VH-VL binders against TBC1 domain family member 23 (TBC1D23). Designs and how they scored, part 3

Target 1, 182 residues: TBC1 domain family member 23 (TBC1D23), of Gallus gallus (Chicken) (q5f415r38to219)
Amino acid sequence: QLPADLRAKVWKIALNVVGKGDSLASWDGCLDLPEQSIIHKDCQELIDRLSVPEDEKSVLLLDIESVITFYCKSRNVKYSSCLGWIHLLRPLVHLRLPRSDLYNCFYAIMNKYIPRDCFLKGRPFHLFRLLLQYHEPELCSFLDTKKMTPDSYALNWLGSLFSYYCSTEVTQAIWDGYLQQA

## First folded at step 14 (VH-VL)

Design a1 (from y4 with light chain R32E)
Fold by OpenDDE, last read:
Structure a1 (fold): chain C 182 residues (1-182), chain A 120 residues (1-120), chain B 112 residues (1-112)
Amino acid sequence: as target 1 above (182 residues)
Amino acid sequence: EVQLVQSGAEVKKPGESLKISCKGSGYSFTSYWIGWVRQMPGKGLEWMGMIYPDDEDTRYSPSFQGQVTISADKSITTAYLQWSSLKASDTAMYYCARLDYGEYGWFDPWGQGTLVTVSS
Amino acid sequence: DIVMTQTPLSSPVTLGQPASISCRSSQSLVHEEGNTYLSWLQQRPGQPPRLLIYKISNRFSGVPDRFSGSGAGTDFTLKISRVEAEDVGVYYCMQATHFPLTFGGGTKVEIK
């Protein structure tokens, strides 16, 4: 794994976001999505779990909430807690990046490492089932008998780039290797 | 040498679709924005939008939002500008340009331009 | 949107004489990080635009030293110390601090 002091720089390079610049320059500053209260709540919970000075929490909260809100507006997608975005952001937030870099890294991960249509009943989970059927047919059959589709147990895992069930430290170690292999 | 080469001139009728291209070479195509700029006959420059080829992040000017589609194929280092239904008012020169938005905020280099003529 | 206003619209100049172009923005172009993303472009007849100056006063590679940029906040100036025949064309200022990116209306430099 990378030294902590180099992680931000290496991840920015690995994600190829150094050239993106201030992607939030078009941000209108409006936190007014229909699901804004949910976004705010989830962001607050993330902040509460971090070891951040109290006087910095408000600024960090605004940055994270802005990143998610802007992403939703720009991509015309609806936020949901079940997608695991907060867990995806956790390792990035730990790097204490400027807001623009945080957004760029988040966007890059979402678009390059998270499968398209990663939601309930999405195509990736159909493919996952087929792979499971091939590699672990007995397990696949067992899950089918229980009416358990991959999206029921793997959405949080895949949607968070494997961070959902891991600590920040473990996730960062995993991402150190994974992002540098790209 | 860093270069952008655009597709050739187009002559179309109103209502027709069109897709023009801009191919980059001599640099890391996925690490810079590609912008599109319109210049109507005898008029100034108008920023239409831009795309970051690596993650396909696309931005539009409000004036062009919904009027055109910007896309890219990083495998062949090419960006595209397309219309679903052309209008006579779309007659113009269209330039692509590389944008270093990360540090300098300038366009360089520029493509040679693609002239689009729409007439009945 | 940021409105970029250039003056004059046309600048007839005698060869060897200086030229000056003004660009005014409707609001400050200073980014939160302190940078000002103001550029100057040159477009010769029948050619695509060419970058001359970036971040107010930095000459781009290959640009002659007779070109200079200055200004701050909302007021910017491009100067040509000694106009040459090859300098004929339209000059544009451009801001990239705010979305959408916007250009000035252009200033036509021609030889008297």
Scores: ipSAE 0.891, ipTM 0.944, lowest interface PAE 0.5, mean pLDDT 95
Fold by ESMFold2, fold request of step 16:
Structure a1 (fold): chain C 182 residues (1-182), chain A 120 residues (1-120), chain B 112 residues (1-112)
Amino acid sequence: as target 1 above (182 residues)
Amino acid sequence: EVQLVQSGAEVKKPGESLKISCKGSGYSFTSYWIGWVRQMPGKGLEWMGMIYPDDEDTRYSPSFQGQVTISADKSITTAYLQWSSLKASDTAMYYCARLDYGEYGWFDPWGQGTLVTVSS
Amino acid sequence: DIVMTQTPLSSPVTLGQPASISCRSSQSLVHEEGNTYLSWLQQRPGQPPRLLIYKISNRFSGVPDRFSGSGAGTDFTLKISRVEAEDVGVYYCMQATHFPLTFGGGTKVEIK
């Protein structure tokens, strides 16, 4: 695995976000969406599962909640727990990025690698198929033989599979492999 | 050489639509913001907004929000500024400029400008 | 919005004499990460703007040594040590620390 400092830099370069700068500067800072309590709850649950010092959890919680809130405002999207955004954020949080870099990476992943309908409606998308083909080609071939398409998968299932059953280190390694090859 | 080349001057009537372009060359078009700046006759510079072409992240100055649409087509390294219904007060010179928002906070280079004239 | 106030509005100068342009911001332009994103632009008659100075005092490539920038926080200055005929035009300060990006009102440099 890559050293932590280098991994953060590699992800920013691979996602092409180095040039974006402080993209949160345009946000008024208000956490006032109708669904804000749902966003807060999901962010708190993520933070509660992290192995970080308690005095750092409050800052991290605000960072994550700010990223989700501004993304929803910027894209005019309603947040829902079943979209699986927390699973995408978990490996990014471990990179220890400043809030604006965290937002830029999240925005790039959501806009470039996850189709709009998938993150809005929880529909299957082909990112999971690409990762499966790369890491588990025999399983991918087996699923094709049974005529199970990637459309039979949900974003929640993909995110849950890697984040829930795999350690953060393994989840980051999967993304490291994908980003370095893509 | 890094260049931004804008579309030619436009003469329009109020109520008409318009889309002007800014084509970038000589650099990684997707790795920088492209900003749009208005200069009304005899006046100073006004920042209108910007787009990051790679992920189409788009930001507007509050005074221009809802007045124009900024877009980009990264496959042809081109950014656009668009009005659905022009007003006489839109008569101005419009510049595009590349913004290095990630490191230097500067606009360089600038396009040559597109003069838009809106009159009855 | 950050207001950028330039003085003077017009600066008639004799060839070979210095010119000094002031730019004051309504808030500090020091970004939380430490940089100050204050630029100076030159717009010659009939031409697009051109970058002269970035991050307060760094001269952009190809800009003559007679141009210099200084300042900190909210107060910034562009100096031309020896005005030449080609320096006629309007000079703008610009900040990229805060959103929205804002320009000063401009200072017209003319030869007497």
Scores: ipSAE 0.561, ipTM 0.808, lowest interface PAE 1.8, mean pLDDT 82
Fold by ESMFold2, last read:
Structure a1 (fold): chain C 182 residues (1-182), chain A 120 residues (1-120), chain B 112 residues (1-112)
Amino acid sequence: as target 1 above (182 residues)
Amino acid sequence: EVQLVQSGAEVKKPGESLKISCKGSGYSFTSYWIGWVRQMPGKGLEWMGMIYPDDEDTRYSPSFQGQVTISADKSITTAYLQWSSLKASDTAMYYCARLDYGEYGWFDPWGQGTLVTVSS
Amino acid sequence: DIVMTQTPLSSPVTLGQPASISCRSSQSLVHEEGNTYLSWLQQRPGQPPRLLIYKISNRFSGVPDRFSGSGAGTDFTLKISRVEAEDVGVYYCMQATHFPLTFGGGTKVEIK
């Protein structure tokens, strides 16, 4: 496992975002999407669960809301709470990244690791279970102990890279291993 | 050596489509932006846009938004510039260049250029 | 868009004499993290552009020491201390601090 004090540097390298630079330079900084209130509420909910000083919460809120807002604008997609993006952002918050690095990491995760064709039911999920059992049998045993069905955990796992069901500590350990294999 | 090798010159008619290529070698293709630059006959350089091949993050100059499509295939270390319908005003030399946006803000290396001529 | 204005448009020069090219930007090129992403390019006749100078004054690898860059903020200069026949071409400044990336209009250096 990665040493905790090096995680941010290793994740930026594993996600291959060091070369992206200030990718927010093309954004006008406006938080003006039709769904902006929903984005704000979801970001506020995440920030409220953090044990950090109030002035740090304010800057984190703006960073996360900015990342989601610009991603929606740049990809021409509409935000909704059920997409699970807050769960993907949660483990990144602990890296203490500048906003542009946070955006670059989020963009890379969304476009390289989140399956576009996730469906709640279908044959791909039992194939995913078999592949996971082959590569990560301890994780599969853990999920069986929790009695999670393959359809439900594969969709929420892959859509959130395991953040939806796991604590931040467990999620970071999973992401450490997952990203190092890329 | 680090190289960008572009596809050959093209002679086209207005209304035709075109896709030109830029193949990178000798470096980590996915770790840098690839930019496209137009040079109209007798004129200066104009930045058209760029792509980060690893995650396909693509940006366009406002002057070229909607006029071209920039894409990449990282499995063959190749970036593309394409038009759905060429105009005579698209006659120009087109360069690709590797952009180090993360540290230095420079273009190096440059491709040799692809001359596109659009005439009836 | 950041406008990059170069002067002169043409610089005829006697072989072995100095040349000086100015570039002015419509806004400061200092990035919020402190760097200034101003580059100088050379385009010899019939060739692609070539990087000469980056971050105002840093000479790129393989570039002769007769090329130097200076300036700050919005005003920048490329100097060639003694022009050689191989220096004939068009020189461009370029900024990467702001989006979109923009070039100056070019300065043609010729031997007279």
Scores: ipSAE 0.626, ipTM 0.830, lowest interface PAE 1.5, mean pLDDT 84
Fold by OpenDDE, last read:
Parts: structure tokens; C-alpha cells; sequence
Structure a1 (fold): chain C 182 residues (1-182), chain A 120 residues (1-120), chain B 112 residues (1-112)
């Protein structure tokens, strides 16, 4: 585990985002996605759970919402609450990073550590089912009978880099080790 | 020594595909952006786009969005610029350059350039 | 997009005399963090561009002290105190504050 005061620096180095600069410089500042209301709601919920001064919440909310919105626009992907991005962002938000660093870290994690096409009916979940069928055939058969596909129960887990079911402290401890092993 | 070495000159016909390369050495390839710059004959410099090799973050100039594809293979410290279908108007010198976007906002060093000639 | 306008288009200069190139941006190049990402590049005939000045007034490594940059906001200047034969070429200003990155149209420095 890293000391709290060094975590931001070490994670930035481990994720190799120090040289990326202001990635949001290309953003037009528009929060106008079709699913913007959902993004806003989820971001607000995240902020409400944080122990930050009331006068700083609005700025932080704008930063987080901007990060998600720009990511969606730049990658041409649709946001959904079931993806677990809010949970992924939670450990990063606790680091109190500038908006540019927050985005860079988020992007790096999303692109390097989250499986490609990690969404409902995505390819990773087909592969997961095959693995489950091989290693746990009875369980796989049972889940099939119940019409439970892997993405129905594992999307939040995989899409959040395992933060969905963990506290921020536990997640940070896990990431301390995981990011430094890359 | 930090340097970028580009692939050789290309002579193509309209409609053909092309992929040119830029290999970096002497520095941490994954820690800097690689930009592509077009210079048409007798004209100025035009920024086309850039890629961050580590996470493959790619940015395009609006003028070149959808016209070209920028990619990178960090395992061999090489960036690429490619066309699916060349036009005569694509005739130009193409430079790659390392961009320190995080601290200084400069291009250095530059590749030697790749001359692309597209003619019937 | 940020438009970078250079003047003059051509600058014929006598050896040993000074030269001055202007670059004007359509918008302020001051980043929100306070930095100004304005660079000057030199391109000699038949060669790739070379970095001369970064962040308005900082000489890049190996650049002679006869080159200097100045300016602020939207107006920038590159000066050559004593032009030498090797200084012949086209000079470009470049901004990296705003996306997309943009270059000036270039100024051709020639010897009279």
C-alpha cells in the first residue's frame, strides 16, 4: 500500500500519463449528450458520497461530468449507469487531481486495463461464458437455464476494474499493487 | 540520441492504399505524443493529428478527420499514417515529430520526412 | 481553429543585419494554467523543421543566442540580431495552446 500523499504521483507515473498534457483542450465544453441527464445524476450521486466542502462540490461535479462526457464524445461511445464508470472514477476522484489529470488517468485505465468492448453483450462476456462452461459446466448450465448471461452480473465488476463491490480504501490498495505491476 | 526515422519515398496512383511509418529511438516512446504534419509542395506546415502510443489516444485535426488513420505499435516504437484511397491532392511531404505536450508544447525532434507522390 | 498570421511573407536581409518576424494569433494563446505554448520553427531548404524557440522566449538547446522570441497574448515576435548565411529558410510560428494545433503561414528569410 502506498502512502496517501504519494498515491496520486505514483499512479500518474504508473499509468504513464505525465506526458499527455491537457487532453481536454480539444473539448468544446458542451454537456449535451442524449444521456447527459443520466451522466449528471450519477456524477451527483458520487459527489454526494464524498467528504468535500460544499463550496467545492460544484467544481468537482463539473470536472467529473466533463471527463465522462468528453470520453464518450471522443470515443463515440454511449454512457450507461450499468458500465460502472462512476465506481471506476471514485478512487481517482479521491486523489483530488486536476481535471486534466483525472481525465488522463481515467482514459489510461479504460483503455489499458478494461477489456475492449466491455458493455452489454460485449465480446469479453462471450469469452467469459466459454471459460465458465469449461471450468464450471454445471454452473454455466444453471445460469443459462435462468437466462443469466455473464454481462448481467459481471459488467459492473469488470467495467469498474473491480471497484464496484469494494470500498474506496480497499480499491486504492488493490490498484496500488495492480498498477505498479504493469 | 533522440531521433525519428521515417519510411522511404512513395510513388502511388489514385485509389491505392498507403501506410507510412515513423520509428522513434533514444527516448521513452510511450511517454510522448507523435504528431504528423503535412507540407504540400511549396506550401506551409499543416498539423494532421497525433497519437499517444502508450494508450493509443488519437487526435485528429478536423480537416483530416476521416481522411487518414493514425496508429502506433509501441512494441517496435513505431507510429503510422495511412490512407485507404489516395488522391492526387495527397501529394506532399509528410513529417512525424515528437510532441512534448505535457510540459513545453513543442515538436522535437522531427523525422526526415516521407515524400508521397500520387499521380496517374 | 486558431489562425496564426505571420508578417512579412518575405524578408530579404543583408548579412550581419537584424531581422524581425511577427506572428499574430486570432485568440489569446494563454492557457488556463498560465502558460503560453507559442513556438518558433526554422526550416532550411530541403530539410525538416527545427525547433528554435518555445513558450514565447525560451531558446531550445543548441540554438544560437542571436535568436530571440518575445510577445504576449496574441502578438509575438522572432528576432535575429545578426543574420548569417545559414539562417536562410522559412520560419513558422506554432501554437499548441488550443486544439487543433496550428502553424503560421511562414516567413521566408533571404539574403540580399
Amino acid sequence: as target 1 above (182 residues)
Amino acid sequence: EVQLVQSGAEVKKPGESLKISCKGSGYSFTSYWIGWVRQMPGKGLEWMGMIYPDDEDTRYSPSFQGQVTISADKSITTAYLQWSSLKASDTAMYYCARLDYGEYGWFDPWGQGTLVTVSS
Amino acid sequence: DIVMTQTPLSSPVTLGQPASISCRSSQSLVHEEGNTYLSWLQQRPGQPPRLLIYKISNRFSGVPDRFSGSGAGTDFTLKISRVEAEDVGVYYCMQATHFPLTFGGGTKVEIK
Scores: ipSAE 0.884, ipTM 0.942, lowest interface PAE 0.5, mean pLDDT 95

Design a2 (from y4 with light chain R32W)
Fold by ESMFold2, look of step 17:
Structure a2 (fold): chain C 182 residues (1-182), chain A 120 residues (1-120), chain B 112 residues (1-112)
Amino acid sequence: as target 1 above (182 residues)
Amino acid sequence: EVQLVQSGAEVKKPGESLKISCKGSGYSFTSYWIGWVRQMPGKGLEWMGMIYPDDEDTRYSPSFQGQVTISADKSITTAYLQWSSLKASDTAMYYCARLDYGEYGWFDPWGQGTLVTVSS
Amino acid sequence: DIVMTQTPLSSPVTLGQPASISCRSSQSLVHWEGNTYLSWLQQRPGQPPRLLIYKISNRFSGVPDRFSGSGAGTDFTLKISRVEAEDVGVYYCMQATHFPLTFGGGTKVEIK
């Protein structure tokens, strides 16, 4: 387990985002998506479950909502609660990153480890197959013998499933190990 | 040695499409932005946009948004600049350059340039 | 967009004499985390630009010590202490603090 101050630096290096800089500089700051009320509600629910001071919650809420909003605008993606983005954001917010670094880490995870076509209506089979891989550890050993890379489809879903089923501290520990392997 | 090598000069007619390339070598291609810069004949430098090849994060200058497409293929360490419909005003020298946006805020190195000529 | 204004537009200089190039930005170039991402580029005739100075005053590797940069906020200066024949070309300031990235209009240094 890494010391808290160092974990943020290690994650930025492992996600390869140190060189990205202030990527939010190109955003006008407007929270005006048609889905904005849904985004706000999901972010509020995440914030309500955090064990942080109340004065920090309002800043984190704005940061998280800004990250989701700008990502949707940047990628031209429609937000939906069933996409599970909150599960990926939860361990990231505990790194206490500036908003631009939070966005860079989220963007890297979404584009490198979460396929864009996941949850597409025409691909429910892929989600089912990944859940089977998560529940069948012997299959994980078989995949290792095939030298599957960290950017493989199966590894992207393992990260999401750990975030879905595990506490933030456990999820961060799993990501610490996973990113060190990559 | 860190290098950016661009595709050769192009002569095109208005309305044609074009895709020019910039191949990086000698460094971790995925860990830096690649920017595109236009220099019209006898004029200064204009920043067009940039891409972060590792996650394909792409940003455009407002002046060029919707007029060009920037892309990259990290498996062959190559970035691209593409027009769907060229105009005579696109006649210029086009440079790619590696941008260290996170620490130094500099462009280094620069490609040799690709001269694009668009005339009837 | 941040406007970068360079003066003079042309700087004819006697060989061995100093040259001074000014760059003024329309807004402060101090980033919210404290750095100032102002760089200077040189474009020799027929060549691509090359980096000379970064973060106001830091000389890039291989750049002769006759080049120096200074300034703060919105006002920046590139100095060449002794102009040599190889220094002929166009010099640009560039900012990476704000989006979009912008260049100055250029200053042509010539031997007279």
Scores: ipSAE 0.473, ipTM 0.762, lowest interface PAE 2.2, mean pLDDT 81
Fold by OpenDDE, fold request of step 16:
Structure a2 (fold): chain C 182 residues (1-182), chain A 120 residues (1-120), chain B 112 residues (1-112)
Amino acid sequence: as target 1 above (182 residues)
Amino acid sequence: EVQLVQSGAEVKKPGESLKISCKGSGYSFTSYWIGWVRQMPGKGLEWMGMIYPDDEDTRYSPSFQGQVTISADKSITTAYLQWSSLKASDTAMYYCARLDYGEYGWFDPWGQGTLVTVSS
Amino acid sequence: DIVMTQTPLSSPVTLGQPASISCRSSQSLVHWEGNTYLSWLQQRPGQPPRLLIYKISNRFSGVPDRFSGSGAGTDFTLKISRVEAEDVGVYYCMQATHFPLTFGGGTKVEIK
């Protein structure tokens, strides 16, 4: 576990985003996705759980919402609450990073640690099912009878890099080790 | 020591393809941008584009968009600048430089430059 | 694109005398985070450019203290307090606040 004061620096190094800069610099800042209200709501909920001065919440909200919105726009992906991005962002937001670093870290994590198309009925979960079928065929069959696909139980874990069910402190501790391994 | 070493001078004819290289050493190659800068004979510096080797994020100047291709092989800490079809007007010195956008926004170090001469 | 205008184009200077180069940007170079990514580069004859000043006024490592940068917003200045023979070359300002990155046209410093 890293000291809190060093975590941001170490994570940035580990994620190779030290020299990346502001990826949002050329963005027009428009928060106008079809699902923007959902994004806003989820971001607000995240902020409400944080111990942040009231006068800083609005700025932080804008930062987080911008990060998600820009990510969606730039990657042409749709936001959904079930993806667990808010939980993924929680440990990062706790670091009090500038928006640029927040995005870069978020992007890096999404790129390096979250499987591509990690959403409901996404390809990773089809693969997971195949693996399950191979390694645990009886269990797979049982789950099939219950119409339980891997995304129904694994998306929260994988999509959030294991932050969904963990506290921020525990998640950060996990990430301290995990991010430095590779 | 942080350094960028570029490939040697090139003499080409119009229409030929070319790929020049810039190898970084002495630092985390994947954590900084590699930019390419053109300097035509007797002229100033022109930013062409840059690549972030870690995720291969590549950005071009509008003036050079579609004219060149910037790439990188992080396994050998090398960035590339390539032309599919050279023109006489491509005759210039080409520099690569490391860009730290995180805090400083500076280019350092610079490669020694690669002189590209395109003539019939 | 941000246009960087340098003046003068040429600066003949007597050894030991000061030199001053101006760089004006067509738009403010202040990033929303508060940083101003304005750098000064020196290119000696037959050599690649080298970094002198970054973020307006910070001297890069190994740069003599006779070099100084100042300015804000759209107006920037590079000063050489006492020009030496080794200072002969072309100086460029560069902005990295806005995409695409752009350079000034350069100022040639030469000895009278």
Scores: ipSAE 0.889, ipTM 0.940, lowest interface PAE 0.4, mean pLDDT 95
Fold by ESMFold2, fold request of step 16:
Structure a2 (fold): chain C 182 residues (1-182), chain A 120 residues (1-120), chain B 112 residues (1-112)
Amino acid sequence: as target 1 above (182 residues)
Amino acid sequence: EVQLVQSGAEVKKPGESLKISCKGSGYSFTSYWIGWVRQMPGKGLEWMGMIYPDDEDTRYSPSFQGQVTISADKSITTAYLQWSSLKASDTAMYYCARLDYGEYGWFDPWGQGTLVTVSS
Amino acid sequence: DIVMTQTPLSSPVTLGQPASISCRSSQSLVHWEGNTYLSWLQQRPGQPPRLLIYKISNRFSGVPDRFSGSGAGTDFTLKISRVEAEDVGVYYCMQATHFPLTFGGGTKVEIK
């Protein structure tokens, strides 16, 4: 496995965002979307579940909320809790990236690996199920026997399946493998 | 060698559309921003905007927001600058340049320029 | 927007003599992570711009050592220690610290 201090650099290289720089420089910093209270609540819930010092939580909360807010403004997309973006952000947050790198990684994942129609229309990730079958055939078979379709675990499970059932270190290792194969 | 090669000079009338191109070669096209710079006759340089071809993240100078469209086709390593309706004031030399925004904050290389002339 | 003010607007220089170009920004160009993204470009007559100096004082590959950059914060200088005929052209400072990216108005260097 990758050493922890090198993992963030490997993810930035694999996502091809090293060259993007300070992508938040064009944003006025305003957290003023109509749905902002929903974004804030979801981000607060994520932060509350993390094992980080209290003095770091406020900065991290602002970072995550800023990333979601600017992404919605940049793409003209309305946030809702059912999109599952918090689950995609969770493994990225553990990399302890500066806010601009966090945004760049999130943007790359959303625009390169998650079809737009899936997160806007709730359509399943058919490729995600194929990858799940390849990497976790026992879990995929179990989900099938419970009549849980890819729709039921689509966007929520790209990051959250591995985050929910696995340690952060294991989740990052799974993503490392996936990104290296892409 | 790292190169940016732009499309040829254009002579157009006001109201016409135009799309000029910038083809990159000799480097990882998807790993750098491509910026567009205007130089009006006898004037200095103006940054218009940029695109990151890998994820199509696109940023515009406020002065050019809504005036032009910047796009890229990474399968042919080409960036574009586009007008839907040209004005006489769009007469200028247009450069593309590769921007290393991640470490150096500098433009290299530059394309040779595309002269756009808009007259009735 | 960050205004980049260059002086002089024109610098006629005798061959072999030094030239000095000043660039002043309306705000500090120090990025929050510590770097200062101030570059100098040369545009020879009829040619596209060419990078000379990046991050205040670093010469780009192939740039003669008679070119040097200095400065900090808001005040920057490009010096040519001994002007040669090939140095004729317009010189621009450029900042990439702040959005949008902005250029100075240019300084014309010419042989008198």
Scores: ipSAE 0.518, ipTM 0.771, lowest interface PAE 1.9, mean pLDDT 82
Fold by OpenDDE, fold request of step 16:
Structure a2 (fold): chain C 182 residues (1-182), chain A 120 residues (1-120), chain B 112 residues (1-112)
Amino acid sequence: as target 1 above (182 residues)
Amino acid sequence: EVQLVQSGAEVKKPGESLKISCKGSGYSFTSYWIGWVRQMPGKGLEWMGMIYPDDEDTRYSPSFQGQVTISADKSITTAYLQWSSLKASDTAMYYCARLDYGEYGWFDPWGQGTLVTVSS
Amino acid sequence: DIVMTQTPLSSPVTLGQPASISCRSSQSLVHWEGNTYLSWLQQRPGQPPRLLIYKISNRFSGVPDRFSGSGAGTDFTLKISRVEAEDVGVYYCMQATHFPLTFGGGTKVEIK
């Protein structure tokens, strides 16, 4: 568990994003995705839960929304609330990183720590089912009888790097260990 | 010593595919961008794109978007530039270079270049 | 895209005399953090480019002190105080403040 004042620095190093620079230097601020309203709403909800001065909320909101929007555009992926990106961003937002660092960290986590194709009926969940079948066959059978596939209950968990059901403090503690082991 | 070594010269025909390589050594390969720069015969330098090998973040110049593919294999500290279908206009010298985008915003070092000749 | 305009296109110089190359950007190259990512590159005949100057005025390691960079905002200059035979080549300015990265058109330095 890292001291709070060192967490930002250590995470940046651990994620190896120090050399990436300002990926959003030329961001024109165009927030025009088809799902922009949903993005905005979710970002606002995140901000509302944070203990930040009122006068800083608007700037922070713009930063987070820009990060998500740019990520979606650059990667040609669609945002959805069920993916848990907001929960993933929560521990990063608490670090009060510049927008560029926030994006870099977010990108690194998304690409290095979140399984590829982490969406409904994605490949990771097929693998998860196989693992479950092997390690917990009774549970697997039970879930099958209920027509509950792993993606139905684990998407938000995996897609948020296990932050979805955890407090920010707990998540940060987990990530402190997890990111430094990489 | 920090060094980038590129693959050898290529002679191709229009329509053929090509993949050239750039191998880095002497530094943390995953901690710096690798950029590709085109120089047509007797012309200036053109930034094509770059890749951050660690997370495979790839950026393209609008002029080269969809025209080429930049990739990297960090396990062998190698970056790649590839064409699915070459054109005569692709005839040029291609350089890879390490980019310190985080602090200095400069290219260093540069590879020795790969000459690609596309002719019928 | 940021357009980098270099002048002159060609600079014939007598050995021992100074040379000056100008680079103008279509917009400010000052990053929001305050840095200006303007660099100068030298390309000798038959060789790959070589970094000379970064962040407007900082000489890269191994670069002779006869090379100097200056400027601000949109106007930048590379100066060679005393041109030597080995300085023959094409010089490029490059900006990395804005995406995409862009180069100037180049200035050919030749000996008269």
Scores: ipSAE 0.890, ipTM 0.943, lowest interface PAE 0.5, mean pLDDT 95

